# VH-VL binders against Uncharacterized protein AF_1118: the designs that were tried, part 7

Target 1, 158 residues: Uncharacterized protein AF_1118, of Archaeoglobus fulgidus (o29147)
Amino acid sequence: EDFSMDAEQLAVVLLKNTISNLEMSNKFVEILDNSGSDSVYQNLWGVIYGALAVMAVNNEVTTALLDEVSKSQELSSKVGDAINSLGENSTVVFGDVNGSKGLTLILRKESEVLQNGSYPYSDNETLSEAYARVVAEFTSRSVDFIVKLFSKIDEAWV

## First folded at step 25 (VH-VL)

Design CC6 (from BB4 with heavy chain S30T T57K Y102L, light chain T53D)
Fold by ESMFold2, fold request of step 26:
Structure CC6 (fold): chain C 158 residues (1-158), chain A 122 residues (1-122), chain B 107 residues (1-107)
Amino acid sequence: as target 1 above (158 residues)
Amino acid sequence: EVQLVQSGAEVKKPGSSVKVSCKASGGRFTSYAMSWVRQAPGQGLEWIGRIIPIFGKANYNQKFKDRATLTVDKSTSTAYMELSSLRSEDTAVYYCARSDYLWSGRNYFDYWGQGTLVTVSS
Amino acid sequence: DIQMTQSPSSVSASVGDRVTITCKASQGISTYVAWYQQKPGKSPKLLIYWVSDLQSGVPSRFSDSGSGTDFTLTISSLQPEDFATYFCQQHNSYPLTFGGGTKVEIK
């Protein structure tokens, strides 16, 4: 009754989890934006930083992301807007976070899984397609959100 | 349209086993996990276990781990649940239900089979 | 194992009434609760899989709220087709567990 997973299987499961978490985070941010409440933005700082730290650790997959984004004019324009804002706010966004040795192995396996475009995510997307989609949307919205959050903090201090 | 079609009702004697099938269509079988959930007459829902077809790995509710066996046939997009050492309290409708296989959270069931009544009587 | 305690076990209500069903987890499950509707003789049907996220094709009169351990499902204006049993389910961790169910009967 051995139900352990090898590192590749675990990477697939964790990538599906990461994609699902980002999908829900994107929906949650949209709900908050439509609520009109500014007070919640300061409470989300830790969540946004955590997501950006995960992206920074997974830098090896950025090229695959850009390839999928380049195939869609809508996604490409949203990423372009985020990149311009990111360039203006780069030191706020990119932080430096490293994992343990075991985490490094899993992150490398995640990169290998994403480069293998045949792993399925859903009825309609491969894992790499879904990852590119959620990261592009999350990056665009997270940069906008962080810039807004820092603007509110700056107003409070002068 | 995603559809889960289960095998027909079964009447079994105590001490025997039953194997229920669940054929999936209209979706990608290898993208998800297949769970089995039972409902005794007039009772709530009880999760038996799930299997991840792409890995061929199953995870069981501890209550059933000694008697339940989950398998898949990827070539026919069919999941199977076998329950052994049947007794009268195993009389229930058995459902297959599709979910994701995330590490944690968001493992809800978006599609359900029609159910298979298994009756255990002397 | 996370126990899901659902109340009431049954409720009698008239068409147009507001019906509230509660579900309590034995430990924190964030917002990872799903709600199912089951009509007599039928399999369960997913209604809501994330707080405030309706499954496609689910009427907007269904809503939920809560976080941590206390969750509610609300039917804002009961329709004749809403006669059914409703189940909550936590999908935070394995084993996946369900509430005992709430039977909504038309008075």
Scores: ipSAE 0.304, ipTM 0.663, lowest interface PAE 3.4, mean pLDDT 75
Fold by ESMFold2, fold request of step 26:
Structure CC6 (fold): chain C 158 residues (1-158), chain A 122 residues (1-122), chain B 107 residues (1-107)
Amino acid sequence: as target 1 above (158 residues)
Amino acid sequence: EVQLVQSGAEVKKPGSSVKVSCKASGGRFTSYAMSWVRQAPGQGLEWIGRIIPIFGKANYNQKFKDRATLTVDKSTSTAYMELSSLRSEDTAVYYCARSDYLWSGRNYFDYWGQGTLVTVSS
Amino acid sequence: DIQMTQSPSSVSASVGDRVTITCKASQGISTYVAWYQQKPGKSPKLLIYWVSDLQSGVPSRFSDSGSGTDFTLTISSLQPEDFATYFCQQHNSYPLTFGGGTKVEIK
């Protein structure tokens, strides 16, 4: 019933959830790295980690797309028209081009929360520090995965 | 090391109120939520509610919504639970327990206080 | 609200026995189950907070399995210090809810 949050509070909660999901993805790869030298198992968990990380990045891509829609009144109107049957006003859900309402407000607040380095994440990190850490690790492992994948494909090419 | 130290046992009369404190140390108080969980003698665990210190926002199990009040003092890293209109069935050990405040998942209790016995008797 | 139905309510076992405790959720909770051990007069202690992730200092004889609605905690070879009450908890959504508990006692 009274689990309501303002947009900034919701942005903080959603950012913590995103960081937590990336930490879990990295943890599965860490377990693989520690459990053996068998490249088959490492490649399998690399694929699983890649899928989980793509799911997290897909959320960020969706965020970027909605932000671009919010910057164009024409695009916002077209999106609103496409879902008119689902409610009285699609702008309530997606928001306006200035990020004053709906989902675009939440996306703007997430950016503001990350720019504000004082929001805590854990005993030792702020939200910004934790986000940078998990993204850097994800980026590094994604590069390693791509290099390993294409190296293995070249070796197996018949 | 993270520690949660609770106030001492209380004996209360029916109809009165009790306020239990929980002082946190060794961690960052504003990074987490503080939940309150009770256990009646010989019974299971029951979640009362949680408070998010950085927001000062509390959310309650519907069962307790009208009688429980959760507060924090960020300057002393202390959480408080007040339960009013006490009845004999409120006799229980009350725990504070640290959790995250994610939208979903990973909201388990990694650290618990030692518990505070609240006895409600005539 | 998600109800956690835990069984059995008690089990009598000997040292060295394999003990299995089950929890059933009233709706799907993915893998988001935590398990706690509580000894008499003590606070609950976290054992497992996500599938196969043991809390620091928890012996490897503790394991879990399951997804969706059906979950198990297994103690592969019961030790004298394992006689306690065990609780499951779903951490998928609010309100956070616990199973009724399983008392593991000496036969």
Scores: ipSAE 0.262, ipTM 0.668, lowest interface PAE 4.1, mean pLDDT 75
Fold by ESMFold2, look of step 25:
Structure CC6 (fold): chain C 158 residues (1-158), chain A 122 residues (1-122), chain B 107 residues (1-107)
Amino acid sequence: as target 1 above (158 residues)
Amino acid sequence: EVQLVQSGAEVKKPGSSVKVSCKASGGRFTSYAMSWVRQAPGQGLEWIGRIIPIFGKANYNQKFKDRATLTVDKSTSTAYMELSSLRSEDTAVYYCARSDYLWSGRNYFDYWGQGTLVTVSS
Amino acid sequence: DIQMTQSPSSVSASVGDRVTITCKASQGISTYVAWYQQKPGKSPKLLIYWVSDLQSGVPSRFSDSGSGTDFTLTISSLQPEDFATYFCQQHNSYPLTFGGGTKVEIK
């Protein structure tokens, strides 16, 4: 019946989704390797890296777009649809500079939730601890991937 | 290990109510949602609703929303399901089951209680 | 509500057989299907929850496949402990719904 959420509850749920999706991203790399398609792998990680790089300055929170990118191979179509809808609804979706509505309100609430060390994520971690862990794991695997890719550039192209 | 321990079997008359408890241990109660699922004898599984303890917010299958009430006691890590206006069709084993509370799905049940048989008999 | 139609309702099989159980959703649920095993008198046990991810301690002879509306659970070589009832569950949208179950019996 009552699936509505206030801004704090929504921020907690979105943070749990972000953390879970980053955990899935770390596991999805292995699934993509098993699929044997280098182009899909590179395209997906390129999109994920691009989105995450934009959000790196705000380490307390990630956006709904990053969440969608980490889910499936249909990501570019959904991102395109979302971008078009965001353009038509920009103030409603993105909000204002003071964080009174839209994404800026949600980002402000997510930052507040992360700074509050009492919100739990799992049996053993708070939201803050889990967020730090998944970002560290994602960064480490991303660096390892980039190092491996760059070490093969000379062999592949020259 | 995560463990969900439910209250014992109950026999009820039609028109009465039942309140089943589910005590969680070995995990963090406030990190997850608790759902209630029932299974009539020899039948499949039916989701009744779930509650998110950290919010104290419950959501119900529309079939049960007028008769079911889900609550929690965070201090004892215990979830409760109350079903009112009982009828013979409510005879079932009632399970509590733990899940996440993600917006975009992935809310499957990793741990289940042992079940509580509720028999409604005139 | 998303209806989950599970077939067959029962399977009679021998140890070592390959068993296939199907589940059809009344509308698209992406890959958001979970599979449970239930032995008589016991609560359900999670086997598989997402994109061929096995729950910890689940034998590798269990696998699933599918997306959209059609999903399959496969037991590659049936063992004596696998005789049980199996349920699918969609976790795409509320209310969460289950298939009717498939009883795997000794032939």
Scores: ipSAE 0.205, ipTM 0.646, lowest interface PAE 4.9, mean pLDDT 76
Fold by ESMFold2, last read:
Structure CC6 (fold): chain C 158 residues (1-158), chain A 122 residues (1-122), chain B 107 residues (1-107)
Amino acid sequence: as target 1 above (158 residues)
Amino acid sequence: EVQLVQSGAEVKKPGSSVKVSCKASGGRFTSYAMSWVRQAPGQGLEWIGRIIPIFGKANYNQKFKDRATLTVDKSTSTAYMELSSLRSEDTAVYYCARSDYLWSGRNYFDYWGQGTLVTVSS
Amino acid sequence: DIQMTQSPSSVSASVGDRVTITCKASQGISTYVAWYQQKPGKSPKLLIYWVSDLQSGVPSRFSDSGSGTDFTLTISSLQPEDFATYFCQQHNSYPLTFGGGTKVEIK
């Protein structure tokens, strides 16, 4: 029953979630890339685009949306409906611009936790080190995917 | 190499308490949570609770909330589980198991101790 | 609490057989299922921590599938070292809960 946490503890827990989710997303992209299927690349394009569109939001939400969208075309419409609902309830969910409540408070606390290089993530990394690693890898893979996709388009046009 | 080494088997009388230790090595103790899971003879696994060493915060399965106490000693990388008011149904192998402490999903156990048999008999 | 109903409770099979073990959650848990192998007198060992994700060093003959409430562990070609009891575990929400176990006996 008492799983409550203060804002800093919650920020640490959510950062571990975010890092773990990005590790899973990077592994998922690696598996899809090794499949070699052009139809897989086309389906994944919607997933990558969704991730880029919501990178400013807590990464747990981004990863969950990526996972669901990657499973079917029909889910793209459901994601759109969910985003519209979040917009309609934005202050309740996201908080105020001062970062005193809601998601903006948590994002501010996460930034403060990342600035503190002493929080551990795993056996060998701090939170800051792990976050930098997964973000760099995710960015690199997303760029590589886009370059490969447009290279396939360019080949088709000749 | 991550290892979890538990204290030895115990025989207890009903109404007494038992305290089982779990010493971690080869990993970073403060990066994870330590859970306690028991297995009665011929039965399945039951989660007792977990403790997050970096916060010193324990959370319990409601079934055990009034009888279980989880603690840690960060200086020795050791977790402890104490179970009070023992009865014969508490006869089980008690495991410590390492997990993450994520808010949503992925709290599975990557490393387990060897288990500690606690026998409660009159 | 999320109940995990595991079946069968035991199965006897020959080397090379395909073995299927199922778990049903009492409510949706997305893909947050882990599978463990426990050999006699030993502690459980993690096999799969995410549907379709194998722990390092786990043979490729182990696979799982499912989402929502229905989950399956499959051993595609049973080997002598696979004699063990297998447990599913949901890691979606607290309290963490396990299936009742499936004992795989090799004829």
Scores: ipSAE 0.241, ipTM 0.643, lowest interface PAE 4.4, mean pLDDT 75

Design CC6 (from BB4 with heavy chain S30T T57K Y102L, light chain T53D)
Fold by OpenDDE, fold request of step 26:
Structure CC6 (fold): chain C 158 residues (1-158), chain A 122 residues (1-122), chain B 107 residues (1-107)
Amino acid sequence: as target 1 above (158 residues)
Amino acid sequence: EVQLVQSGAEVKKPGSSVKVSCKASGGRFTSYAMSWVRQAPGQGLEWIGRIIPIFGKANYNQKFKDRATLTVDKSTSTAYMELSSLRSEDTAVYYCARSDYLWSGRNYFDYWGQGTLVTVSS
Amino acid sequence: DIQMTQSPSSVSASVGDRVTITCKASQGISTYVAWYQQKPGKSPKLLIYWVSDLQSGVPSRFSDSGSGTDFTLTISSLQPEDFATYFCQQHNSYPLTFGGGTKVEIK
C-alpha cells in the first residue's frame, strides 16, 4: 500500500479523522441521552473516577520508571540525546511561523482546505460543512451533557 | 508521470465474463479514484462505475449494477473491472480513468488507460 | 440521469477557423462540465475540467463557457493537430454522463 501523500492530503485525512471522532463522541452522548436512565450519569462518574484512578496508578508507574532512568547515566543520556535531537530538528518537526514545514505546514494546509470548502467528507457534504455541523452539535451536546453530569454529582456517591 | 496500463484485447462468447485490469504507476494509487468508461465502435462514452481504492467502495451506473464488479489490488496498484453475462452490445473499448474524487470531490478524468477492446461474438 | 446533448455531431473546418461546440444538459449542473479531446485509436485527453479551467499544457486557444444547462467549447483558431473528436462530460451527479461527441474534420 502506498502511504505517500503531500501535506494537503495529510491535512484532509486528519480533518476527516477529527470530524469522525467528533461524530462518534456526539453519538455517544446521544446514546446516553436516549438511554432513558438518569442513573447513567451518576454511574458515569464512577467510570470517570475509575479512569482517573487508573491514570493515577499509571503516573506512579511512570514515576517509578523515570526514577529508574534517572539512576542510569546511559538511559539518561539516551533521553537527553532524544530531547536534543528533537530540539535540533525543531524547525523540521514543528515548522515555522510561516507554516512552510513540519506541523505548521500541516496546520496551514488544514486551514486552506477548510477555507476552500471544496473537499468532500461524504457524498452529501464537504469537509467544511461536516466540520461546522459536528462542531455545532458537539458544543450543544457537550453543554447539555456537562449540565446533566454535574447535576448528578451529589447522587454519584450515594 | 502517471500512467495507466490496461490488459490486452479480449474476444468473448455471449454469456461469458471478462475481467480487464488497469495498472497505475507514477502516482499515488490510493489517493485517487478509478472509473471505468466504455466506448462502442463509433459511439460516445459511457460511464460504468467508480471505485475508491483506499476504501474499496464502488459506485455503479445502474445500467451495469448487476453485471459489473469493480475491484482493486492495492499492493500492485491495479484496478479490475469484471463484466458478466456478456452481450454483443457490450462490444467496446473499455477505459480505466483516474479522478480526484477522494480529496477534491472531482469526477473528471485527468488520466486514462490506453483502452481494452472487448469483442463479444458467437 | 442527466443527458448531455452535444452539437453538432460533425463540423468541417479549416486551419485558422473559429470552432464552437455546444453541450446542453437536461437539467442544471452549475459549471461542472469537463471537455475531452480524442484522436482515432487513442484515449480521451482532458482539456478543461471545469468551466474556465484549462488542464495543464492545453493551448490557450481552447476555452469554454456556460452555466446551468448550456455550455460551449471554443477553439479560437483551429490548428492541424486539433482535428479530432471532442466530448463534454458532466461531473455534477451520478451517473456521470458524456455528450455524444463532435468530430472536427478538415474542410
Scores: ipSAE 0.000, ipTM 0.582, lowest interface PAE 12.1, mean pLDDT 86
Fold by OpenDDE, fold request of step 26:
Structure CC6 (fold): chain C 158 residues (1-158), chain A 122 residues (1-122), chain B 107 residues (1-107)
Amino acid sequence: as target 1 above (158 residues)
Amino acid sequence: EVQLVQSGAEVKKPGSSVKVSCKASGGRFTSYAMSWVRQAPGQGLEWIGRIIPIFGKANYNQKFKDRATLTVDKSTSTAYMELSSLRSEDTAVYYCARSDYLWSGRNYFDYWGQGTLVTVSS
Amino acid sequence: DIQMTQSPSSVSASVGDRVTITCKASQGISTYVAWYQQKPGKSPKLLIYWVSDLQSGVPSRFSDSGSGTDFTLTISSLQPEDFATYFCQQHNSYPLTFGGGTKVEIK
């Protein structure tokens, strides 16, 4: 994708990506629901545990790196400079209360696009309709998914 | 088994309103969209509009946007269609029809109500 | 609005016959066409919800083809229970629209 797009075009692309990602998530849940067995949720806990284990390993690595950074004034200064740079440019990066810059500008543009309701997503629905559709479905399926998942937590490792 | 059960036949005078109900069972009401389609005697099918129960918003055929109102009662898994300013040409069998719009984003109908005959006559 | 024109409006056929029903869209609708069967006094029944996607439980003698504007439903060998009215529907664009129907009658 071209990064030379204006703010409105970028907002449209970001919304399309978000909608697509939610559709993919809904598809995953739908696949699990259609598996025909509740044991899939027990197995899913294994996947979650694996993910957490990976995160834990990464945390240990990160901690080790931070320890090394803390022992080096040069490295600490570089980290400090990065933080200061972000702080000095916080309005540029994150934006302001008026949504005129940074992330707030993008969020404002996304809001405007959705409010207008005139932007197409496909031949049969607008961006607003598509967004509403996937959010509704995601919410509906997520509740059932969470209940089913947690109902099998005591069987995850049996 | 998914079932859509509609209210009984109606006889109405021109200018009046009719409200047809469609009760869903055997499936999750909030996981699907509900459309209304009518069929005049010996004629084809005409799409009136669609409502997404979980979201509560409806889309309408432009032809009916000023006269049709779609609503739902999630607590009873019931969809409603109200048509106002009835005319003789509104005489038709009215169907509720379920679609997997939320998931698939498509508007084809896998389950239908039995239909409700609405007769408009002086 | 997208107009769906079915042909023929009616066809007389015998058991075992090959029956072909066509549906022409007024504009390109990709492959977003569904087909329904309706018997007298009954609600429509979904046969095919997308080109080449047969609804579960529908006999394999039913098939469809097409893309763009021209679509075809084929019953390879007509059975007694197949005498009914068939409708095409586009689900590409709003408003959703149906064909005028094709009545398959016994010869």
Scores: ipSAE 0.000, ipTM 0.579, lowest interface PAE 11.7, mean pLDDT 83
Fold by OpenDDE, last read:
Structure CC6 (fold): chain C 158 residues (1-158), chain A 122 residues (1-122), chain B 107 residues (1-107)
Amino acid sequence: as target 1 above (158 residues)
Amino acid sequence: EVQLVQSGAEVKKPGSSVKVSCKASGGRFTSYAMSWVRQAPGQGLEWIGRIIPIFGKANYNQKFKDRATLTVDKSTSTAYMELSSLRSEDTAVYYCARSDYLWSGRNYFDYWGQGTLVTVSS
Amino acid sequence: DIQMTQSPSSVSASVGDRVTITCKASQGISTYVAWYQQKPGKSPKLLIYWVSDLQSGVPSRFSDSGSGTDFTLTISSLQPEDFATYFCQQHNSYPLTFGGGTKVEIK
């Protein structure tokens, strides 16, 4: 990472990353659609449940760790200090209503980049066009995906 | 209903330029993309390029990238295609065609103009 | 560029006949194929915009199938109004490309 880049450059990088992630998501949905079998959605529920189970186990582990931290005044104080530090620097980190600092600055720059529409994403598309394309495709496919997925909810564990 | 109405036939000399217009009605002009497709006499269809009116930026077939210019006038819901350095082989019917690229990410064409014949002859 | 090879270039048929048109892509294009009908002196008309997805108002005698590189348009029972030229189009990647067309003529 080049931390010497300005906010506009960072915004471009972040947008490119977002576009790329959405392209991958769209491709995944496409693969499911092209599988030729609705059983994939039944199996996907199994995967989702498995993932939730793993997260539940992780939460138990995390809870155990937090309990240990709570028993230590020193560790609790460190956590408190971290939260206080973040709070004291909230404007620097998160920004202000004018978008002059922190995350708000980045979001404002992203908006400006998209409105400008002159930044390239590829030889064929601008950044704005690419972003619009992947969002549109994602929106179009996501509804169908959700409907298909939920249509198999009763068969997920048969 | 959506309607695309193109400008009239053109007769041009080699080396000159032509600008064809396509006026859209019955829909939200800025919600769709406009492509241009040509068809030489007795031949197939050839995609020239696509413009997204809300952005004003175009994607071109590399074959035409140096000679074709797509523009729009959002105030009149009109798309334009200009083709320069005309050659005899550019003689064709030129179509504007709408696609739901912006909101559905699709590159097929649900509405077409009536076509504009461009004849290039010395 | 993705070439769409369409066959046959022409076919003579009678009313009531089953007509099959094939389109072969030079590389895999998933299911991103559209089909158009064009009558003389008229603009192309969208028939199918995605495999198995008919455009609104298109008769059910029109159907398509395929995935990857091989695609087929079928008219189950040819009607008088179906005599026209048909084109396939890939909308998988740029530049967008069309097949060479198939003229369905009266026998």
Scores: ipSAE 0.006, ipTM 0.583, lowest interface PAE 10.1, mean pLDDT 85
Fold by ESMFold2, last read:
Structure CC6 (fold): chain C 158 residues (1-158), chain A 122 residues (1-122), chain B 107 residues (1-107)
Amino acid sequence: as target 1 above (158 residues)
Amino acid sequence: EVQLVQSGAEVKKPGSSVKVSCKASGGRFTSYAMSWVRQAPGQGLEWIGRIIPIFGKANYNQKFKDRATLTVDKSTSTAYMELSSLRSEDTAVYYCARSDYLWSGRNYFDYWGQGTLVTVSS
Amino acid sequence: DIQMTQSPSSVSASVGDRVTITCKASQGISTYVAWYQQKPGKSPKLLIYWVSDLQSGVPSRFSDSGSGTDFTLTISSLQPEDFATYFCQQHNSYPLTFGGGTKVEIK
């Protein structure tokens, strides 16, 4: 049995995976926020870019990390280290802004499916609605990270 | 409340076919896949295949590929499993079960039908 | 196909006993194991599909562990409603496959 799909079907399936991975990645950000914000926030560019890249990645890496961190506080710190590493190598790992390779290519393909608006995600959301929800949550958490970092920087300068 | 309600028990002769229905309610039929799983009396569970209603695409366990046909009617939120060339070893309870259709992982069965006993005897 | 080898096939136990059920996959399946409970004459019911301490509605006496190829379902203190047959299922790769089942019976 060949589980091959045409391009539109594959985009729908991959988008469901991406939304599901972002839902899990939002829990990962919640764990990082509780585990020790100072070490995670010290490289503002690297942390924010790495968190953005990790939350948009396909489910294989994200699922393995979230399973491990949900079981251990020590692994939450190791995930923070991995985010720092991804921030340092983000373009190589996750692609460019034009979507020619890596993660950005996956996101561009899936965004083209979102424009249709007819594909369901769950009992109560379409793909577009679910994607908007997970992106809004990611954006809010990123702002929270920046605000916390700036409050620590301001304290250091006072 | 998501419910999967299956058609009633069947008694069939060897060599014939059977078609079991599974009507879904309480959820969005087109958001998920529907699998069929069977259980011979006193035995374990065996996955037959799944169908993705929004695509109308079915995929089968190779063991059943030549004999099983999965279809859906989206307008009635009903899935169907047809098994042909029945043998006595096909006597089992047949379940429909709902899952997601992610490209990898997390495709477990959150809701099951009540089961349909299919008995094959001469 | 990924074979799921489940043991034991049967356990005779009393209320309050600790029961351990194992499943071994023929190849690595990460953490993609689900566990089902089935009572006589009923359809299977999903118990655990992910890390058990993240599940709602699952009694705290049920837990799972494992990754890769070796997986365990543990019932820390059996209750009368727990006497049933339990199945593991891998959902890493198609075809989806189940363990042979473990019948937990009243001693």
Scores: ipSAE 0.270, ipTM 0.661, lowest interface PAE 3.6, mean pLDDT 74

